# VH-VL binders against Asparagine synthetase domain-containing protein 1 (ASNSD1): the designs that were tried, part 14

Target 1, 186 residues: Asparagine synthetase domain-containing protein 1 (ASNSD1), of Gallus gallus (Chicken) (q5zjn0r2to187)
Amino acid sequence: CGICCVVALSSQHTICDYFSKDLHCHLRRRGPDSSQQLIKTVSEPSYECFFSGHVLHLRGLMTPQPLEDVNNNIFFWNGEIFNGVHVGDSENDTEVMFRHLALCSSEADILSLFSSLRGPWSFIYYQASGHSLWFGRDYFGRRSLLWQLSNVSDGAFCLTSVSVNSESCNQCQEVPASGIFKMDLR
Key: E = the ipSAE of ESMFold2; O = the ipSAE of OpenDDE; V2 = 0.75 times the mean of E and O plus 0.25 times the DockQ between their complexes.

## First folded at step 12 (VH-VL; framework fv_levilimab)

Design q4 (from p3 with heavy chain Y105F, light chain Y96W; at its last look DockQ between E and O 0.05; V2 from the best seeds 0.00; counts 0 for: pae E 10.5 > 2, placed apart)
Fold by OpenDDE, look of step 12:
Structure q4 (fold): chain C 186 residues (1-186), chain A 119 residues (1-119), chain B 111 residues (1-111)
Amino acid sequence: as target 1 above (186 residues)
Amino acid sequence: QVQLVQSGGGLVQPGGSLRLSCAASGFTFSSYYMSWVRQAPGKGLEWVSGIYSGGSTHYGDSVKGRFTISRDNAKNTVYLQLNSLRAEDTAMYYCARGYSYGEWFFDLWGQGTLVTVSS
Amino acid sequence: DIQLTQSPSSVSVSVGERVTIDCKSSQSVLYSKNNYLNWYQQKPGQAPQLLIYWASTRESGVPDRFSGSGSGTDFTLTISSLQAEDAAVYYCQQYWSLPLTFGQGTKLEIK
């Protein structure tokens, strides 16, 4: 799957300026079966989030990404659950993880959830009420996830599962496979 | 030119130490997973260690606790510290570049550095 | 650890002939239609060179006579028409899980 999240804290540039055609193309190649985009604009605090998901059809039900719940939380999942969380035969890993995340009441709960998982994974999780962006990779880093931070005063933060050999991604770095990250967007 | 240039090999006694270096040029070094792969004389390839740009490290079981991989992104260099060397560590050591994050196929290799452990 | 077993260990073939090298994985390396299996060529006195990644995608610059196939646990490297310069040792490699592992290698000699 191709997953991407761009967070812009400044109004000087449109969030689309940080989403290059090359990046989009690579994301589509990663997940050619379904593409979905979502924009969240928050005035207080002031930030904008762009979500782009591209899904590769797996065995079973294809679930377009990102997922969004009634609380405006957004979730990307790139992985497979081998153990740690039960996934029914008729269920999708993405949906199951999203459901479990909704049940978490603390940071510790979220950390425990991901620590229990076995299998390759990366994720992006936006909590609307807390204005928080969660993301991370499994310990082995088996699913790609890159981050890029532009100048804070004039830039945006980007998370992407694909690397692009372009000027726009020259500053992209691998997200360390050392834990879960939480970004406060306030 | 995109390349990896290695140095730091040599002859060492058992229990000794060596430090290998691999200098990268022609590409954005900090954007790649770097690895060391070794090959004993007349034998196959063995993955030794890997390191993410962010510093997370991985090791093969045969070298855990003895070898340390590190990198200096400012110098575009990856290192392998070899401690407590054994005869079975004798090999040609290659540094290699991973294709992408989480995609560990190695599309660029150094020329190799020979490490010989002998009394 | 995931073990990769190649067959044959060595083979001698004439120029122009078709060659197949097999690689069997102790565990499936297939996920989301991608096989985490690569092929390398190592010529005498040289570093390995990437030939195929994702089981069937040819690396840039690799001749068309090289192809990879297979899925799950069984993979094959094929050289459709062997050339003299193809004399080398070929390795399969998985990166589905750590540690990364290689096959024992297949030595291809030219008759």
Scores: ipSAE 0.007, ipTM 0.553, lowest interface PAE 9.8, mean pLDDT 89
Fold by ESMFold2, look of step 12:
Structure q4 (fold): chain C 186 residues (1-186), chain A 119 residues (1-119), chain B 111 residues (1-111)
Amino acid sequence: as target 1 above (186 residues)
Amino acid sequence: QVQLVQSGGGLVQPGGSLRLSCAASGFTFSSYYMSWVRQAPGKGLEWVSGIYSGGSTHYGDSVKGRFTISRDNAKNTVYLQLNSLRAEDTAMYYCARGYSYGEWFFDLWGQGTLVTVSS
Amino acid sequence: DIQLTQSPSSVSVSVGERVTIDCKSSQSVLYSKNNYLNWYQQKPGQAPQLLIYWASTRESGVPDRFSGSGSGTDFTLTISSLQAEDAAVYYCQQYWSLPLTFGQGTKLEIK
């Protein structure tokens, strides 16, 4: 699926300043079956997050992404689980993983969850209560996840499954498969 | 041999303390959620406590503040420290294995350790 | 807390008969197609043993005569042809949320 998350930490710019029509086109090519967009605007601490997901097909069931739970957490999943977490034949990996994330109570629990997985995957997870953005890829990096680090000094951060060169941004780079990352939005 | 072997039970007076141990073998202990479940004589099962592989802990309301679960991944052992014991804590205590990522169907159980709290 | 209520509390049946045991949850335990509901068997003097997880999936080594069904709040364990060794107490358990909870148990006796 095509996924994108853009974080704006500055009052000088809005999410719209960082989103291009060309990036939209590439995201829709990755997931023509469904698209969904969410904006989270938080006043204290001050930040704005844009989540856009375009889903082609998920194992077992069609599930539009992103997913949001009752606690306003947001989850993107691109991958397959071969082993490590039980997923039934008619079940959706995205929903199963999101449920298990809801049961985690610490950073170590989240890391343990992903370290137990087998299969190709990448994910983005927004924890509303912790004002945190988690993301990462499987150990071998078999699913695309890119980040754009050149805009962090401008108060912007971008994660995407596709890349687009633009005159206002450097090209996105592959997120290392070296581990699971946490960004504190505070 | 995949197993959980328990020790540390016995008779104790009200207000006393005990530490229960559960030693694992035959599997990668550090990857699992470990739990304690108790059963008072002639009664049903009650979940007592659990601990994630990463060390985060959970407690049932009846034992919160009095019992402490801990683990030593180097020794493949989970512990339950029972403090301020009451007569109603008298039970068979089982350790059980679940998954740290929240699949808490307990597929491996210890043999049980009896704790008796009486004067 | 999610309360699980089993019925009957006790049942006495003959070898070869079909037995059903019900478990009713105070809240739905369904997410996606997974019901976070398990069944255990406890024979006298033994620790519980897992029979069924996700409401209907048989644990490895559990005989075909054991089956689970139901969804959401209402669940059933069925023994389709009772054997003498099936005399035990049966418990349902939810792991939808903490605290983990068990049903009160159903004692199955051979008559």
Scores: ipSAE 0.006, ipTM 0.567, lowest interface PAE 10.5, mean pLDDT 80
ESMFold2 (binder alone), look of step 12: mean pLDDT 92; pTM 0.949

## First folded at step 13 (VH-VL; framework fv_levilimab)

Design r1 (from q2 with light chain T32R; at its last look DockQ between E and O 0.04; V2 from the best seeds 0.00; counts 0 for: pae E 13.6 > 2, placed apart)
Fold by OpenDDE, look of step 13:
Structure r1 (fold): chain C 186 residues (1-186), chain A 119 residues (1-119), chain B 111 residues (1-111)
Amino acid sequence: as target 1 above (186 residues)
Amino acid sequence: QVQLVQSGGGLVQPGGSLRLSCAASGFTFSSYYMSWVRQAPGKGLEWVSGIYSGGSTHYGDSVKGRFTISRDNAKNTVYLQLNSLRAEDTAMYYCARGYSYGEWYFDLWGQGTLVTVSS
Amino acid sequence: DIQLTQSPSSVSVSVGERVTIDCKSSQSVLYRRNNYLNWYQQKPGQAPQLLIYWASTRESGVPDRFSGSGSGTDFTLTISSLQAEDAAVYYCQQYYSLPLTFGQGTKLEIK
């Protein structure tokens, strides 16, 4: 799957300006079966999030990404659950994980959920109520997830599962496979 | 062997307190949601409380504010502290394992411990 | 809270016969094509034992004469050919939302 999230706290440019055509193309190649985009604009605190998901169907029912729930939480999943959580025949990993995340009531719960997982994975999770962006990879880093933070004071933060040979990704680095990260968008 | 072994319980007067313990073995305890389910004599099953591996707790309405569920993952043990006990709390108390995180079907049960609240 | 109502409350059936137990929920327990409804068997003097989860998935070790069906608000546990050892109280349970709730139970006796 190709997953991407761009966060801009303040910018003279539209959030879409940070999403290059090249990046989009590479993301689509990773997930040719379905493509979706979503923009979240929050006035207080002030930030914008751009989400672009491209799904490769592997098993079960194909689920377009990102997922969004009634609480405006947004979820990307790039992985396979071998163990840790039970996935029914009528379910897919993305849906199961998103449901479980919704049942978490603390940071510790979220950490425990991901720590229980076995298999390759990376994820991006926007938690609307907390204005938080969660993301991470499995311990072995089997699914790529890169991040880039602009050095400009009003720059954007980008997460992407694909690397591109463009100016927009010149400073992209793999997210450390040391667990999960939480970014406060406030 | 995968099992849950319970201890504690007994006879107590109304207003009294008890602490139940449930020791797990044979599986990765820290990965599972643990619950207490009780059954009054001759009655059905009632979910009492549950606790995630991360520590978040849930309670049935009948026991909120009186019972406290906790766990010690290092000891592979889940506890239920019963305070301000009432006659209607008289029941067989079972500890049960949720299959996995967020999957609250109970595939493993303790042998049960009887709590009797009587004056 | 989601209330579960079982029917019948009790039933007596001969060995070899088919038995069905119904469970109705006050609201749907279906989410993303999965029903969060389980069935338990409790034999006299024992702790409950999981029979079926996700409405129709049989737990490991459970005889194939036990089956679960239904979706949304209406569920059924079926024993295709009743055995003497099946005398027990059966409970449905939902975990679609908290608090977790059980049906009142169905007592199955052998004639």
Scores: ipSAE 0.316, ipTM 0.773, lowest interface PAE 2.2, mean pLDDT 91
Fold by ESMFold2, look of step 13:
Structure r1 (fold): chain C 186 residues (1-186), chain A 119 residues (1-119), chain B 111 residues (1-111)
Amino acid sequence: as target 1 above (186 residues)
Amino acid sequence: QVQLVQSGGGLVQPGGSLRLSCAASGFTFSSYYMSWVRQAPGKGLEWVSGIYSGGSTHYGDSVKGRFTISRDNAKNTVYLQLNSLRAEDTAMYYCARGYSYGEWYFDLWGQGTLVTVSS
Amino acid sequence: DIQLTQSPSSVSVSVGERVTIDCKSSQSVLYRRNNYLNWYQQKPGQAPQLLIYWASTRESGVPDRFSGSGSGTDFTLTISSLQAEDAAVYYCQQYYSLPLTFGQGTKLEIK
C-alpha cells in the first residue's frame, strides 16, 4: 500500500507545496487498485491535513484508504493481524482496527490496543476531536513508514510509505519501530 | 476510456433553478478534486466552483451563496445546483478534474452543458 | 484575487511561423520551486485541453512545438512552426490561490 499524510500548521503553506506529482505517481505504483484522497482543513486550531492512499486488494473486499468514520476520524492501515484482535475470514483488517480505535477513550486505550496485536503493520490515525495524529509501526518494523522531519520548522510534517527525490519528501527517514507516536496539532 | 460525461442544462427563466450533473468513468473518481468552469457566449473561461474528494467546497465570488457543488462518490458523479439564476449566468458549463492534493491543473474536461437564462 | 492579462488578444499568422502569447499575473505565482500557472488550448466547438502546467512542463501527448516559459509574474506560451490545426483560443490559468483565475484568452487564427 502506498500512503501519504502531509500536515500543514500554517494556512500560508498549502499542502500542494509539499506534495508533488512524482510522489503521487510513486504512490500509485505501490497500490494501483484504488486511490483515495482526503483533506481536513481546521481553522481553530489552524491546520490542514492531506491524506492520500493507494491500495491493492487485501483479505476480504477491496477497501479504499484512507477510511473516515462518522466522527471525522481518518485511518490508514498497512499490515496484517495474525492475532490479538479478532478478524473474521471475510472481514477487513483495516475496518476492524478502525472500529476498535473508535472505542478507545484515552491514550492508554490506544496504546493497549496496539500492544495486543501480533503481525506486521504500520498505521496513521487522525483523531479529529483531540486534534491528534497518531502513527507507528510494529515492534520489528516489518512495514515501511517514513517521516520527513526537516520541514517541521517550516510548518509542515510528512509521513509516507514511499521515498522520492522531491521537495515534499526529500530526505525521508524510517520511523523508529520502538514506539507509537502522537503529534498534537493544536 | 477515461471521461467526464455531462448532463442537465437547458433553458430557464431568471430566478429559476437548474441542476447540472457530471458522471466520471475510467478512473477512481473518489480520489480527485472536481471543478466547474463556465464560458459565457463569446467570452473567456471563469472558474465557478470546486470540491475536494472529502467534500470541502470552494466557490467563485459571482456564484457564492447561489450555487452549490456536491458529489456522490458511489455514483461517480459531481453536481452543480444553480439557484437564483440571472441572465449573466448564461454560459457553457464544463466539469473538470484536478487533484485533491492541490494541483489544480485540469487534465480532463467534460463536453460542456449549455445553460440559457432568459424569459 | 490574482488577475491574469494576456497579450495579444488576437493574432492571425501563417502556417510555419512562430507565435508568442504572453500572460502577466498581478501577483507572483511562484512558491518555492513551482510556478502555479497553466496553459490551455480550446479549439472551436470543443472543451479546453491542458497544454502546459507548472509554467513550462508539457502535458503528455502535446506536440514539441508548444513550449512555456517565464517565472513569477511574466509567462510566455510559444508555438514554433505553427500548423493549421493550432487555430484556437489559448488561456493561461493560475492556481496559486483561490479563486482560480484565467486570462481573458488569445485567439489564434491561420491566414
Scores: ipSAE 0.000, ipTM 0.494, lowest interface PAE 13.6, mean pLDDT 79
ESMFold2 (binder alone), look of step 13: mean pLDDT 93; pTM 0.956

Design r2 (from q2 with heavy chain E103Q; at its last look DockQ between E and O 0.03; V2 from the best seeds 0.00; counts 0 for: pae O 9.3 > 2, placed apart)
Fold by OpenDDE, look of step 13:
Structure r2 (fold): chain C 186 residues (1-186), chain A 119 residues (1-119), chain B 111 residues (1-111)
Amino acid sequence: as target 1 above (186 residues)
Amino acid sequence: QVQLVQSGGGLVQPGGSLRLSCAASGFTFSSYYMSWVRQAPGKGLEWVSGIYSGGSTHYGDSVKGRFTISRDNAKNTVYLQLNSLRAEDTAMYYCARGYSYGQWYFDLWGQGTLVTVSS
Amino acid sequence: DIQLTQSPSSVSVSVGERVTIDCKSSQSVLYTRNNYLNWYQQKPGQAPQLLIYWASTRESGVPDRFSGSGSGTDFTLTISSLQAEDAAVYYCQQYYSLPLTFGQGTKLEIK
């Protein structure tokens, strides 16, 4: 799957300035089965998020990404659950994970959920009520997830599962496979 | 200020050549899909060509093999080389900014440059 | 190629009145949940300006009286209360697939 999230904080540039067509092409190639994008604009606090998902169907019912629930939470999943969370034969890993996340009531619950997982994965989770962006990879870093902070003048943060040679993704680095990250967008 | 400023164009004889330029400012040029759209006098809009940030190009059927789009991201400029010009190529040519991720809605346009092909 | 046909080709309407412009595509421009259809306004002597993208999302700075609707192959641009400054030619445009294509345009005049 190709997954991408950009967060802009009080930028003079539109959030679209940080997305290149080439990045999209690379993302689409990673997930040719379905493409979807979503923009979230929050005035208080002031930030804007852009989500772009491109799904490669692996098992179960194909689920376009990102997922969004009634609470405006957004979820990307790039992985396979081998163990730790039950996934029925007709279910999709993405939906199952998103459902479990919805049931979490604390940070500890979220950490426990991901720590129980076996298999390759990376994820991006926007928690609307807390204005938080969660993301991470499995311990072995088997699914690529890159992050980049733009310069101070741009004020944007980017997460992407693909790397491109573009200004928008210049000096992208792999997210450390050292745990789960939580970014406060306030 | 976010803008596109065009230059080039003019009067040329059939079979001649012109080069159009479109200079971008106020935004991250290298992140956008740039296009040329033309409009014959009194007619509608016609997409001519587009170019990805990485340099991949697309062309309308009417101009394939004759026109060449290119860009210099270091100069924040997109170009359109018009060769083997025909009378039907007479038009106002606009450069336009298209968004990434296949979002080819053009929210920023140049002021246009007139190309007239006449004997 | 995807052909877009607008209707009407021209229309004259009084200030304050409701105006609808239709755009029909030769094939569906719907993919997943998104319709790859835009609307532009071109005033005399000016470059086109984006009004609507994704069929129904209003571009920043565009007055609320402009709205886009429709899905698949049938789309409509609506001006709820026409203003004098709205006299222009309006174009729909698809970006579902290359080549990008425009409708033939609808000329809106003020009575």
Scores: ipSAE 0.008, ipTM 0.559, lowest interface PAE 9.3, mean pLDDT 90
Fold by ESMFold2, look of step 13:
Structure r2 (fold): chain C 186 residues (1-186), chain A 119 residues (1-119), chain B 111 residues (1-111)
Amino acid sequence: as target 1 above (186 residues)
Amino acid sequence: QVQLVQSGGGLVQPGGSLRLSCAASGFTFSSYYMSWVRQAPGKGLEWVSGIYSGGSTHYGDSVKGRFTISRDNAKNTVYLQLNSLRAEDTAMYYCARGYSYGQWYFDLWGQGTLVTVSS
Amino acid sequence: DIQLTQSPSSVSVSVGERVTIDCKSSQSVLYTRNNYLNWYQQKPGQAPQLLIYWASTRESGVPDRFSGSGSGTDFTLTISSLQAEDAAVYYCQQYYSLPLTFGQGTKLEIK
């Protein structure tokens, strides 16, 4: 599953500068069966988020990503659940995780969910009501998630599941597997 | 041998307190959402409270502030502390097992514990 | 809070007949593409037992004569060939949002 999230602070629009043709091609190679892009533009506090997901569904029903719920939360999931959260025979792990996150009322609930989880995973979760971007990887870092640290001073932040030798991902580093991160977009 | 065994019911006066226990066996208790559901005599089911393995707790409006759910994963036991009891709290109290947070379909139930609140 | 209204409140039916029980929700319980509604059976003197979750998925060990259908706000439990052991009260329950709520129940009696 190829996933990307770009955040632009203030009314500055740098998303087109960061979403290169070569990044798009690499994301498509990871998930050629479905592609979906969403833009969230918020006036107060001022920010803009671009979400791009590319999914491969080999068996079963296709679940395009990102997912969006009735409260305008956005979720990406790249992983497998071995244990810690029940996924029934007719359930989809992406939808189970998203619903669980959307029902959490506190940061402690979110942390408890992921601390109980077993399996390889990475995720990105946009919480609209809190103007927050949550992301992270399993303890062993078995699913890729990269961040772009060199562009933060320019008012842009990038998360991606692929590494690309291009200007859009220059200086991309793996997100540490030491915990779950929260970025306050306020 | 998958079971929920309840204890702790009885007769209590209005304003009194009581603690209900529900002991689990035959499954990995620490992974499950546990709930209490009550049924007044001759009436339907009412969800009372629930607790996730991570400690998040939830309460129905009629019991909020008076009842406290807790769990001891080392003892495979969930508790319901009933305080400031009223006559309308008279019911059969069931312990029930759900799954993860948000997967609230209850596939295992205890035998029920009667609580009677009467002067 | 989501209120669930069942109909009928009671029904008396002979063995071998088909029975339908309806549950109407005050709000949609559809999240993305799945309906968050359960059905339970409670026999006299017993705790409830789960029959159906996700509106239409039978719990393990539940006979094929029980089926759930519907979407959004309108749901139906069907018993396609009633047996004497099916005499019970049936409840729907939503798990779309907290607080969790049950329908008022439908008492099924054998004639």
Scores: ipSAE 0.064, ipTM 0.664, lowest interface PAE 7.2, mean pLDDT 82
ESMFold2 (binder alone), look of step 13: mean pLDDT 93; pTM 0.951

Design r3 (from q2 with light chain S97K; at its last look DockQ between E and O 0.03; V2 from the best seeds 0.00; counts 0 for: pae E 14.7 > 2, placed apart)
Fold by OpenDDE, look of step 13:
Structure r3 (fold): chain C 186 residues (1-186), chain A 119 residues (1-119), chain B 111 residues (1-111)
Amino acid sequence: as target 1 above (186 residues)
Amino acid sequence: QVQLVQSGGGLVQPGGSLRLSCAASGFTFSSYYMSWVRQAPGKGLEWVSGIYSGGSTHYGDSVKGRFTISRDNAKNTVYLQLNSLRAEDTAMYYCARGYSYGEWYFDLWGQGTLVTVSS
Amino acid sequence: DIQLTQSPSSVSVSVGERVTIDCKSSQSVLYTRNNYLNWYQQKPGQAPQLLIYWASTRESGVPDRFSGSGSGTDFTLTISSLQAEDAAVYYCQQYYKLPLTFGQGTKLEIK
């Protein structure tokens, strides 16, 4: 899957300006079967989030990404659950993980959830009520997730599962596979 | 432009050595798994070696102990050091881009460099 | 090692006709939901080009007439309507485990 999240706290540019054609092309390559985009604009505090998901439909159920729930939480999943969380035969890993995340009531719960997982994964999780952006990779870093902080003048943060040589991701680096990250968007 | 440009190779006697280079441009080289694949004249493709972004290496059985793959991420270049060359090593050698973390489908290839081992 | 055997080794087909190339692996290359099998096209004098990955996902820029199917040990590359420019050698490749291995290739000629 190709997943991308761009966060802009304050910019003279639209949030879409940070999403290059090259990045989009590479994301689609990773997930050519379904593409979805979401924009979240929050006035208080002031920030915008752009989400672009591209899904590869293999065997079984195709789940377009990102997922969004009734609380405006948004979730990307790039991985496979081998153990730690039960996934039924008719279920999708992405949906199952999103469901479990919704059941978490604390940061500790979230950490415990991901710590229990076995298999390759990376994720992006936006909590609307807390104005928080969670992301991370499994301990072995088996699924790519890159981050880029633009120059101070641009003020944008980008997460992407694909690397490209573009203005938006020219110096992207792999997110350390050292744990889970939480970004306060306030 | 996204591309791989190869250099090196040539004619060498059995027991000799060569060093192949593959320079990447147009993409974040350090994020990709790089491989060498060779093709003997008139024959099929054979995977030779691969290297993770982090430097972990893999080799086909036919070249273990003789070939060494390496990379310089600062130079966006992957190398293949060919030692103790044999006649059966004669082939067109391609560098190819795969993805890290076990997604080894090669979506970008170099133009190839010919290695000929002959007395 | 996983051996991949393609069939046929060579085939001559007229433009507009349907072509199928089979690839059989010595062991399953299916893990969880993914088949670790790719298809490449190599035209004369050129480097190989990726056609299909994940057994059935078409690479960007690849014409719709190319499709991949199969699972486990049996895979098929299909060209629904052969074009003149499709003359090439086609290879399947597995990356279920190291070492990476290719099929012996199928030479497709235009009749």
Scores: ipSAE 0.007, ipTM 0.560, lowest interface PAE 9.8, mean pLDDT 90
Fold by ESMFold2, look of step 13:
Structure r3 (fold): chain C 186 residues (1-186), chain A 119 residues (1-119), chain B 111 residues (1-111)
Amino acid sequence: as target 1 above (186 residues)
Amino acid sequence: QVQLVQSGGGLVQPGGSLRLSCAASGFTFSSYYMSWVRQAPGKGLEWVSGIYSGGSTHYGDSVKGRFTISRDNAKNTVYLQLNSLRAEDTAMYYCARGYSYGEWYFDLWGQGTLVTVSS
Amino acid sequence: DIQLTQSPSSVSVSVGERVTIDCKSSQSVLYTRNNYLNWYQQKPGQAPQLLIYWASTRESGVPDRFSGSGSGTDFTLTISSLQAEDAAVYYCQQYYKLPLTFGQGTKLEIK
């Protein structure tokens, strides 16, 4: 599954500057069956988030990503749940995790949810009501997630599941597997 | 198969209104940026408006406040509501598909629909 | 707003000749490695068709005789061996910054 999230806290058009054809092509190679892109533009507080997800459908075993709920939250999931939350026979990990996240009312709830999981995973979760971007990997870092921090002082931040040779990804680093991260977009 | 089919053009009086439709088929419409581009008779292309899959909209200065772009992803259709029409709005209106968010090179175009604003 | 100026405005040439069309942008459309500039062909009575994106990348199905070059503010579309079906108006377009803008067009006619 190829996923990308680009956050711009500056003026419009910065998303275009950080999302390249090279990155798009690499993301599509990871998930050619379905491609979904969403942009969240918020005036107060001022920010813009771009979400791009590319998935491979194995006869309906994967849902298109990102997922968006009625509260405008957005979720990416790359992982498998061995234990820690119940996944029914007719459900999949992405939908189950998104529902559980929607039930969380605090930061402690979100941290508790992920601390209960067993299995390899990485995720990105945009919480609209809190103007927050959550992301992380399982403790052993078994699923790829990279960040680019060099542009944060310019008001830009990037998360991606793929490493790209382009200038935009030359400084991408593995997100540390030591925790769950929250970015306050306010 | 992969196509954009437009409708809703015609003759309208100044100050009038018209709604243009553009129906998509053969691709995952909900994943694309959709745009309207117009061309006055004998003139060049002018970008009019665009809309992201998530509903965020953009407008050219000449139509801002008068035109409204919208989409219905369930119907695979993008719309342009033209209000307070003026003679200079007379043009062929094309809908076009952008390749992805921020990738505004339009690789699929509708056939065009003519809007004529004349008393 | 970014203004795009094409030259020439019109050109009349014979089949088999080489044709160049220039597009000059009022400001650079280069960011990192990509020039946010496209070329379109509009044949008489038809909608525009994408020829070139990112200044030099040919769209699928576009003949090899079409090529794009340039960077920053100065761009060129080249047709290396003109065919009769190439009679059209050619437009450059930038998407570096909103509002999206097109050049005024270059009309290519066959002698």
Scores: ipSAE 0.005, ipTM 0.488, lowest interface PAE 14.7, mean pLDDT 80
ESMFold2 (binder alone), look of step 13: mean pLDDT 93; pTM 0.955

